# VHH binders against Lysine racemase: the designs that were tried, part 39

Target 1, 368 residues: Lysine racemase, of Oenococcus oeni (q04hb7)
Amino acid sequence: EAIHRSTRIEFSKSSLAYNVQYTKQVSGAKTLWLAVKSNAYGHGLLQVSKIARECGVDGLAVSVLDEGIAIRQAGIDDFILILGPIDVKYAPIASKYHFLTTVSSLDWLKSADKILGKEKLSVNLAVDTGMNRIGVRSKKDLKDEIEFLQEHSDHFSYDGIFTHFASSDNPDDHYFQRQKNRWYELIDGLIMPRYVHVMNSGAAMYHSKELPGCNSIARVGTVVYGVEPSEGVLGPIDKLKPVFELKSALTFVKKIPAGEGISYGSKFVTSRDTWIGTLPIGYGDGWLAEYQDFQLLIDGQKCRQVGQIAMDQMMVALPHEYPIGTEVTLIGKSGKYENTLYDLHKHSGVPPWKITVAFSDRLKRMVV
Short names: E, the ipSAE of ESMFold2; O, the ipSAE of OpenDDE; V2, 0.75 times the mean of E and O plus 0.25 times the DockQ between their complexes.

## First folded at step 21 (VHH; framework vhh_8k46_1)

Design o4 (from y5 with S35H; at its last read DockQ between E and O 0.96; V2 from the best seeds 0.92)
Fold by OpenDDE, fold request of step 22:
Parts: C-alpha cells; structure tokens; sequence
Structure o4 (fold): chain B 368 residues (1-368), chain A 122 residues (1-122)
C-alpha cells in the first residue's frame, strides 16, 4: 500500500454491519457468508475480513486457496468457504486450514482420497443448475459424489452443497426459475449436508421466499458492500449504506491560461484561465480511463476531472486556487453532494462491482 | 394524478424500427425504475426491458438484446424504447411500468401505463 499519499479508501465498519443486518432481515437468512474474493471486491481482503465477525458476518467466502490462506495467516479463524475449484494436489492444504472446499467432480474426490493421508477435508459439493461454470449437472453424478463421501468418511466430511444463480437480479426471472426448478429436481431425495446454500445477493434480496429449505444461508457480496444488486431496478436504494469512500488530495495547484491542453493528447483545452489541481491517483490505482470527466467533490463543490487520466495522476478543474493538500472526494460525500457507485456507473458504463474490484492493492485502505 | 402515457407504436415491416415513449406525471420520476413489458394475443405479459432511475443499469429480455435500447430523460420524465430490426414476433401491446427505488423490497410495480400497439408484418 502507498501509505505516504492522501489517496485512500475509507471503509466503514458501521455501514458494513448495517448492511449485514439489513440483508439478513430482508432475506430471512440466519447465516451470512460474506464474499471477500478479489480483495473483498476491492475493499481490502484483510481489512474487511478482520472486522467481518464483529459486523455480524458468520463466515467468509473466497475464490482461491491463497485468499483463504492469507486470511488464516492474518490470524483470522472465521469459517471460510473456497468457492472456486482447487487443484487436487492442494487438498491437504485446504484440509489443514479447515476450509470448506468446493468439489466439482467424483474424479477429483477419488484423486484426493489417495493423497489426503491423515487429513479430513470438509467438502462443499458444487451443483451446476445453469451457470455452467463448475459442478455436477446430473442427479446420478451428484448421488455418486455423495455416496463416495459417505464411504470415505475417513478423508471427507460432506458439509456443504451449493448452486449459483446466473440471473437472480434480472427482472426477467425465467432463467432463475429454471435454475431453481433444476436445483430442487437434482437434490430431491438426496442427503443434504449442514450447509445448503444457493442465495447470492440477487437471490437473497428478491427470491428468498422461493427457496424453501435452502434459504437459511446468504452467500453474498454485492449487497453487503452497499450496492443494490439490480441498482434500483428491482429493489430500493435508500436502505443499503455505502461502505466506503475514496478520497485523495491536491498535490499540485496551478493557474493555466486559456488555450492550453491538459494531460496526454491535450484532449481537454482550457477555454479560459483555469485553476488546475493534480491528484495522486490514476488508472494504475484503479481509477480507470473510462472515468474521465467525472465530477469530483472538493469543498462541497463539484469539480470536473479534466484531461486524460494518467497512470498515477489526474487533473481537476478548480473554481479558484486551493492549497496543496485540499481533500478531494472521488466516491463519497462532500457537503450536500455525494458521488455514488451508481453515479460512476452511469458515467462510465462500468458496473459497481467492477469499479471496486479494479481498485489496486496500492491504494491505502483504512477501516473507519 | 399519476399518469404514464405511452406512445410511438404502429405498423412496421420486418426489419423496421419504432421508438416508444412513456411520459410520466404525478410522481417523482427519478425515484423510479422504468420498465417495458409486452403482451401478444394469447400470450402472457412478458418483460422486455428496464432501466434504473439514473440510467446506468439496463436489462433486456434475451429476445430483444442487441435490437432494443432503453433510455430515459429525467428532465422530461420520459422513458424510451428504441426498437430496431423488428420481427413479427415483436408484435404485441407494449406497456410501461414504474417501480419505486425506495422503501421495502416488493415484487409489485407501482404504476402502469396504457398499452401501445406494435404490429410487425409484411
């Protein structure tokens, strides 16, 4: 992290806690697993994971083994689900760290059985109901996996089963309904483990009542990170709280005469004498080129970002001279104004979760 | 009084284009996501497209993706549906609907407009 500059993400613990409880309230889920994959959706893997339990999170979900390992190495003993498949050769590692480990095939299980030795792996079976990413697609294959796990209880614990809805946030719920029906068909008559989880953010917020017997666990990211999954198309946007602000400060201020180009390619040319501020943030930090011309917030005023965004810096037009060090809010509140992820999405075409995931590791992340 | 006034429907040949409009009044337009539905004779009403209050998020039925474009102008309290490359199967009565982005989660839509007929035939 670049800690010696003003650019920073301020992550709100209170907002996270609020969103967790709100999500549980709406979905009716008694257990919430927070997806912290991809650096906690850009908010900071360890920063978020460290406060998750205090915020009412009952477990963490990661995508890769190393994310789980990083969390453990940070001294966090929270329940961890690995959502993505891992190479079978790493099964013993997953077992040692007590990860609920996603398994997508019987062949994987057979291979793992040969190498686990004294280890016992907590297994989460993946069922593909239409996402077509990972998991078994037939009842027979699912039965075979379950039977294998039962027959090899020395090496395996059948602890979880899940599917993932591809279109749970879509006003057109045809595909959701198809997946739902397929899910119930596939699991019908089968032994279910302790953790049956099918609700991603969209399912949790819009469809929980349609998932009897499978709606006790919310495995979510987007909604808890303060983004309404449909961005206000299907749900309210006045309940969830933003969980972060992205702030920076002016590192340089100068008055530029009329007729001067700003930044690479001189795509912006001053029409009058203009005060220009420089910010220590660029697309290398995750403030993407698509965000060009977005209105930043300085001293309760909207100030246009001007010129092409550079790798590590960008410029902003100022209404008057400001001192170096003046705070700039990119995402968040300043005075009566607020820049939200919805605003930036509208401006750039980049969805909220892609905006935050793009934030680089270099950005300082602070829990407030 | 709340009103959603749809217009722009008509007769077109296959491959033709139409632009539907839905003008809203009587409520705070920018607090609502706007939706388009359609219903063909003998068929159920189906989702066509939706756009959130600010216009950054859009949804399309698979059958219209790449051909239809939803947009809105909050200064005019109007939502639009640009329909290109129209097909016979697009023939239907089209309805606009408003769904609030405030309050509680609910599957209900708050307001519905009258239908506008779109007929695609050679």
Amino acid sequence: as target 1 above (368 residues)
Amino acid sequence: AVQLQASGGGFVQPGGSLRLSCAASGFTFDDYAMHWFRQAPGKEREFVSAINWIGGRTYYASSVKGRFTISRDNSKNTVYLQMNSLRAEDTATYYCAAKTNRGEYTPRYDYWGQGTQVTVSS
Scores: ipSAE 0.943, ipTM 0.978, lowest interface PAE 0.4, mean pLDDT 97
Fold by ESMFold2, last read:
Structure o4 (fold): chain B 368 residues (1-368), chain A 122 residues (1-122)
Amino acid sequence: as target 1 above (368 residues)
Amino acid sequence: AVQLQASGGGFVQPGGSLRLSCAASGFTFDDYAMHWFRQAPGKEREFVSAINWIGGRTYYASSVKGRFTISRDNSKNTVYLQMNSLRAEDTATYYCAAKTNRGEYTPRYDYWGQGTQVTVSS
């Protein structure tokens, strides 16, 4: 993190807490597991994980073993689900760290059985209903896994089962319906574990009433991080709260005569004498080149970013002189104006989750 | 009174193009996602395309992706569907629908247009 500059992400604990409560209310889920994979969607793995429980989060979901280990090493003993398959040789480590561990095949279980020793692994069975990524695809294979777990209870606890919906936020719900029907066909008549979890953000917000017996757990990221899963196509945008602001400050200000080029290649040329500010954020921070020309907010005014975004800095056109140190809001509120991830998506074509995940380790993350 | 007036339909040969418009009145257009649906005789209504309130997020049915483009002009309270490379199977009545981006989660659409006929035939 670069802590000796003005550029920072301010993450709102109260907004996260509100979004968790709202998601539980809308979905009817009694249990909410927050996805903190990919550095908590760019918001900071440890920063978010440390506040999650006080915000009403009941457990954490990560994609890789090392994310879970980092959380444990920070002293957090919350429930942790590892969603991604792990190499079987790490099964004893997953047991020692107390992870609910995703398993995609019987062969994996057979191999783990040989190496667990005295360890007992908490198992989350993956069922592939059409995501075509991981999990068993037939009732026979699923039943074989369940039977193996029961026959080897010295090494395994059958604690979870899940599927992923590929397009739960799509207005064309034919594929969601096909996956849902396949899910119920596959599980019909089988022994079910304590944790049955199928609801991602779209399923939780749009389809929970269509998932009887399988709608008590919401395993969500997008909606809790303040992004409506369809970006307002199917659902409202006036209840979820943005969870962060991105702010910086002017480090240099000067008046540039008409006819001068700004930044690399001089592709932007002033049409009149113009005050130009410089701020310390660039594509090395994850403020991508596609964001060029976006309207930044300064002193309650819209100020256009001008010229090519450099690796570590960029320029903005100002309506008048501002002092060095004047705050610049890239995402967030200033006066009557607000820049949202939806605004940046419209401007750049980059979707909200790619915007936030792209923020680099250099951006300071502060919980406010 | 709320109105969604769809227009721009007509008769066109395969491979041709049409541009549908849906002009809205009687509600705050900028607070609504806009959707296009179509229905051929004897068939169920099917989703075609959608665009969020600001125009930044779009969806397309797989049968039309790459051929149809949805857009909106909030200053004119109008949503458009540019239909290129038309095929006989695109023959249908095309309806626009509005869905509020405010309030509660609901499966319902708030307003429906009367539709405009598109006929693709040689």
Scores: ipSAE 0.870, ipTM 0.949, lowest interface PAE 0.5, mean pLDDT 94
ESMFold2, look of step 21: ipSAE 0.856; ipTM 0.943
ESMFold2 (binder alone), look of step 21: mean pLDDT 79; pTM 0.789
OpenDDE, look of step 21: ipSAE 0.901; ipTM 0.963
ESMFold2, fold request of step 22: ipSAE 0.864, 0.858, 0.847; ipTM 0.947, 0.944, 0.942
ESMFold2 (binder alone), fold request of step 22: mean pLDDT 80, 79, 80; pTM 0.794, 0.790, 0.794
OpenDDE, fold request of step 22: ipSAE 0.941, 0.939; ipTM 0.977, 0.976
ESMFold2, last read: ipSAE 0.849, 0.865; ipTM 0.942, 0.947
ESMFold2 (binder alone), last read: mean pLDDT 80, 80, 80; pTM 0.793, 0.795, 0.797
OpenDDE, last read: ipSAE 0.943, 0.940, 0.940; ipTM 0.978, 0.977, 0.977

Design o5 (from y5 with S35N; at its last look DockQ between E and O 0.89; V2 from the best seeds 0.85)
Fold by ESMFold2, look of step 21:
Structure o5 (fold): chain B 368 residues (1-368), chain A 122 residues (1-122)
Amino acid sequence: as target 1 above (368 residues)
Amino acid sequence: AVQLQASGGGFVQPGGSLRLSCAASGFTFDDYAMNWFRQAPGKEREFVSAINWIGGRTYYASSVKGRFTISRDNSKNTVYLQMNSLRAEDTATYYCAAKTNRGEYTPRYDYWGQGTQVTVSS
């Protein structure tokens, strides 16, 4: 992190807490697991994980074993689900760190049984209903896994079962309905564990009442991080709170004569004598080249970013001279104006999760 | 009074193109997602395409993805559907619909147009 400059992400604990409560209210879920994979969607793995429980989050979900280990090594003993399959040789480690561990095949279980020794693994069975990525695809295979877990209870606890919807936020719900029907067909008549969890953000917000017996757990990221899963097509945008602001400050200010080009390639040319500010953020921080010309917010006014975005800096056209140190809001509020991830998506074509996940390790993250 | 006026339908041969328009009045267009649906005789109405209130996010039914393009012009209170590579199966009445991006989660749409007929035949 570059902590000795003004450029930073300010992450709002109170907004996260509100979005958790709102998501539980809308979905009816009694339990909410927050996805913190991919550095908490770019917001900071440990920064978010440290505040999650007090925000009403009931557990954390990560993609890979090392994300879970990092959380444990930071002293966090919250419930952790590993969603991605792990190499079987690490099954004892997953047990030792107390992870609910996703398992995709009977062969994996048979191999783990031979190496767990004294360890007992908490198992989350993956059921592939049409994502076509991981999990068993037939009732026979699922039944065989369940029987194996019951027969080897010295090494395994059958604690979770799940599927993942590929299109839960799509107005065309044909594929969601196909996956839902397949799910109930596959699980019918089988022993269910404590954790039955199928609801990602779209399913939680749009389809929860269509998921009887399987709608108590919301396993969500997008909606809790303040992005409406359909970006306002299926649901409202006025209740969820943005969870972060991206801010910087002017480090240089000068008046440029009319007719001069700004930045690489001189693609922006002043039409009159213009005050130009410089701020220390660029594509090396994850503020991508596609964001060129976006309207930044300074002192409650919209100010156009001008010229090519450099690796570490960019320029902005100012309506008048501002002092060095004047705050610049890239995402967030300034006066009566607000820049949202939706605004940047529309401007750049880059979707919200790709915007935030692209923020590099250099970009300072702080909880407010 | 609220009005959604769909136009631009007609007869076209397979492989042809049409551009539908839906002009809106009587509400704040910028606060609404816009949708296209279609209904063929004897079939249920089905989703075709959607675009959010500012135009940054679009959706397409799998049957039309790659062939149809939705767009909007908020300065003209109009949503468009460019339909290319038309097939006989695209024959239907096409309806535009508006859904507020405010308030509560609901499956209902606030306003519906009267539709425009698209007929694709040899």
Scores: ipSAE 0.836, ipTM 0.936, lowest interface PAE 0.7, mean pLDDT 94
Fold by OpenDDE, look of step 21:
Structure o5 (fold): chain B 368 residues (1-368), chain A 122 residues (1-122)
Amino acid sequence: as target 1 above (368 residues)
Amino acid sequence: AVQLQASGGGFVQPGGSLRLSCAASGFTFDDYAMNWFRQAPGKEREFVSAINWIGGRTYYASSVKGRFTISRDNSKNTVYLQMNSLRAEDTATYYCAAKTNRGEYTPRYDYWGQGTQVTVSS
């Protein structure tokens, strides 16, 4: 992490708390699990996880075992669900760290039973209702898994069951309805564990009333990170607060005469004498080439990024000379202006989550 | 007064193309996601396509994916539906609808336009 650089991601604690509360309010969910996979969607796994409970988050969801381990090693004892499958050989590790562990097959359980020893694994059964990623697809297989867990209670605790909706944010809800119906068919008459969870961000915001008995838990990411799951198609964008800001500062300022090329390939040429600022951020940090020409915010003014974005630096046209160290807001507010992830999305065509996830670990991240 | 005026419908042979337009007035166009619906005789109205306020996210019914393209020009307060490779089953009255990207979570659409007839027949 480059801590001796002005470029930084700022994560808003207050915004997170607000979004958590709002999500619970809209969905009616009493329990919210925040997905913090992929470095908390680029916001910083550990810093987000550390403040999650204080913000009203009841548990964390990760994709891979190592994310969970990192959180535990940081001293965080929050409930953690591992959403992705893990190699069975790591089952004892998952047990030791007290992870709710996703299981997709009876064979996996049988294998795990042989190696768990004195460990008892908290099991989250995956049901595939149409996502076709992981999980059992038949009622028989699901029954067999449940029975196995009951028969081998020395090594397993049947604690969770879930499915994932593939199209919960689509105005065409036919596929959602199909998955929903399949879900209820599959679980009908079966023993349910403590955690029955089916609502991702879209389902939580748009379909919670359609999920009786399965809407007490919201397992969400997008919405809590301040992005409306449908990006304004099904829900309002002004009810969520942005949690992400990206700031930097001018490291160099110079006046460039007319007719001069800026950056690699001289793709931008000055038409007049122009003050040019340099920023210590580039595509190596995650400010992608697609973001070229985006309007940055300096001192409450819009300033155009100019020239090809370099690996670690980029240039911005300035209305006048600014001192070195002048703050530059890439994403966030400056005066009356605000750059949102939506603005950058519109500019670049890059979806908001791909924007945030693309930022490298080199960028300093802080909670504000 | 709020208006959504759809146009571009007509008769076309299977495999043909049409481009629908819906011109909006009387409200802040870029605060609304725009949608296309269609209703065939004896059938329920069904979702066809949607586009968010900035045009960065689009949705399509499975039946029209790969054939239809929704777009918008906020400077003209207009949403478009390019319909290619038209089929007989695409025959319907097509409706434009606006849904605000502000306010409360609600399933309702705020404004509906008049229908434009699309007939695909040999």
Scores: ipSAE 0.831, ipTM 0.936, lowest interface PAE 0.5, mean pLDDT 96
ESMFold2 (binder alone), look of step 21: mean pLDDT 79; pTM 0.784

Design o6 (from y5 with S62D; at its last look DockQ between E and O 0.86; V2 from the best seeds 0.85)
Fold by ESMFold2, look of step 21:
Structure o6 (fold): chain B 368 residues (1-368), chain A 122 residues (1-122)
Amino acid sequence: as target 1 above (368 residues)
Amino acid sequence: AVQLQASGGGFVQPGGSLRLSCAASGFTFDDYAMSWFRQAPGKEREFVSAINWIGGRTYYADSVKGRFTISRDNSKNTVYLQMNSLRAEDTATYYCAAKTNRGEYTPRYDYWGQGTQVTVSS
């Protein structure tokens, strides 16, 4: 993180807490697991994980073993689910760190059985209903896994089972319905573990009542991080709170004569004598070239970003001179204006989580 | 009174193109997602396309992807559906619908247009 400059992400604890409670209210879920994979969707793995329980989060979900280990090494003993497959040689480590561990095949379980020694692994069975990513695809294979777990209880605890919906936020719900029907067909008559979890953000907000017996756990990221899962097509945007702002400040200000080019290739040319500000953020921070020309917010006014975005800096056209140190809001509120991830998506074509996940290690993250 | 006036339908040969328009009045268009649905006789109404309130997010049914393009012009309170490479199976009444991006989660659309007929035939 670059802590000796003004450029930073400010993450709102109160907004996270509100979105957790709102999600539980709308979905009816009694348990909420927050996805903190990919650096908590770019917001900061440890920064978010440290405050999650206080915000009403009941457990954490990560993609890879090392994300879970980092959380444990920070002294956090909350429930952790590893969603991504792990190499079987790390099964003993997953047990030692107390992770609910996702398993996709009987062969994986057979291999783990041989190497667990005295360890007992908490198992989350993946069921592939049409995401086509991981998990078993037939009732026979699922039954074989469950029976193996029951027969080898010295090494395994059958604690979770899940599927993931590919299209739960789509106005065309035919694929969601197909996956839902397949799920109930596959699990019918089988022994169910403590944790039955199928609801991502779209399923939680739009389809919870259609998931009887399988709607007590919401395993969510998008909605809790303040983005409406359909981006306002199926649901409202005025209740969920944005969870972060991205801010910087002017480090240089000068008046440029009419007719001068700005930045690489001189592709932007001033039409009149114009005050130009410089701020210390660029594509090396994850503020991508696609965001060129976006309207930044300064002193409650819209100010166009001008010229090519450099690796570490970019320029903005100003309506008048501003002092060095004047705050610039890239995402967030200034006066009556607000820039949202929806606004940047419209401008750039880059969807919300690709925007935030691209934020690099250099970009300072603060909890406010 | 709220109105959604769909227009631009007609008769067209297979492989042809049409542009549908849906002009909105009586509500704050900028606060609404807009969708197109279609219904052929004897069949269930089916989703065709949707666009969010600012135009940044779009959706298409699999059957129309790559052939249809939804767009909106908030200064004209109008949503459009450009339909290219039309096929006989695209024959239907096309309806526009509006859904507020404010308030509560609900499966219902707030407003529906009267529809415009598209007929694809040689």
Scores: ipSAE 0.875, ipTM 0.948, lowest interface PAE 0.5, mean pLDDT 94
Fold by OpenDDE, look of step 21:
Structure o6 (fold): chain B 368 residues (1-368), chain A 122 residues (1-122)
Amino acid sequence: as target 1 above (368 residues)
Amino acid sequence: AVQLQASGGGFVQPGGSLRLSCAASGFTFDDYAMSWFRQAPGKEREFVSAINWIGGRTYYADSVKGRFTISRDNSKNTVYLQMNSLRAEDTATYYCAAKTNRGEYTPRYDYWGQGTQVTVSS
């Protein structure tokens, strides 16, 4: 992490708390699990996880075992669900760290039973209702898993069951309805564990009333990170607060005469004498080439990024000379202006989540 | 007064193309997601396509994916539906609808336009 650089991601604690509360209100969910996979969607795994409980988050969801381990090693004892499958050989590790562990097959359980020893694994059964990623697809297989867990209670605790909706944010809800119906068919008459969870961000915001008995838990990411799951098609975008800001500062300022090329390939040529600022951020940090010409915010003014974005630096046209160290807001507010992830999305065509996830670990991240 | 005026419908042979337009007035167009619906005789109105306020997110019904393209021009307060490779089953009255991207969560669309007839027949 480049801590001696002005470029930084700022994560808003207050915004997170607000979005958590709002999500609970809209969905009616009493429990919210925040997905913090992929470095908390680029916001910083550990810093987000550290403040999650204080913000009203009841548990964390990760994709891979190592994310969970990192959180535990940071001293965080929050409930953690591992959403992705893990190699059975790591089952004892998952047990030791007290992870709710996703299981997709009876064979996996049988294998795990042989190696768990004195460990008892908290099991989250995956049901595939149409996502076709992981999980059992038949009622018989699901029954067999449940029975196995009951028969081997020395090594397993049947604690969770879930499915994932593939199209919960689509105005065409036919596929959602199909998955929903399949879900209820599959679980009908079966013993349910403590954690029955089916609502991702879209389902939580748009379909919670359609999920009786399964809507007490919201397992969400997108919405809590301040992005409306349908991007304004099904829900309002102004009810969520942005949690992400990206700021930097001018490291160099100079006046460039007319007719001069800026940056690699001289793709931008000055038409007049122009003050040019340099920023210590580039595509190596995650400010992608697609973001070229985006309007940055300096001192409450819009300033155009000019020239090809370099690996670690980029240039911005300035209305006048600014001192070195002048703050530049890439994403966030400056005066009356605000750059949102939506603005950058519109400019670049890059979806909001791909924007945030693309930022490298080199960028300093802080909670504000 | 709020208006959604659809146009571009007509008769076309199977495999043909049409481009529908819906011109909006009376409200802040770029605060609304726009959608197209269609209703065939004896059938329920069904979702066809939607586009968010900035045009960066689009949705399509499975039946029209790969054939239809929704777009919008906020400078003209207009949403478009390019319909290619039309089929007989695409025959319907097509409706434009607007849903605000602000306020409270609601399943309701705020405004509906008049229908434009699309008939695909040999």
Scores: ipSAE 0.821, ipTM 0.932, lowest interface PAE 0.5, mean pLDDT 96
ESMFold2 (binder alone), look of step 21: mean pLDDT 80; pTM 0.799

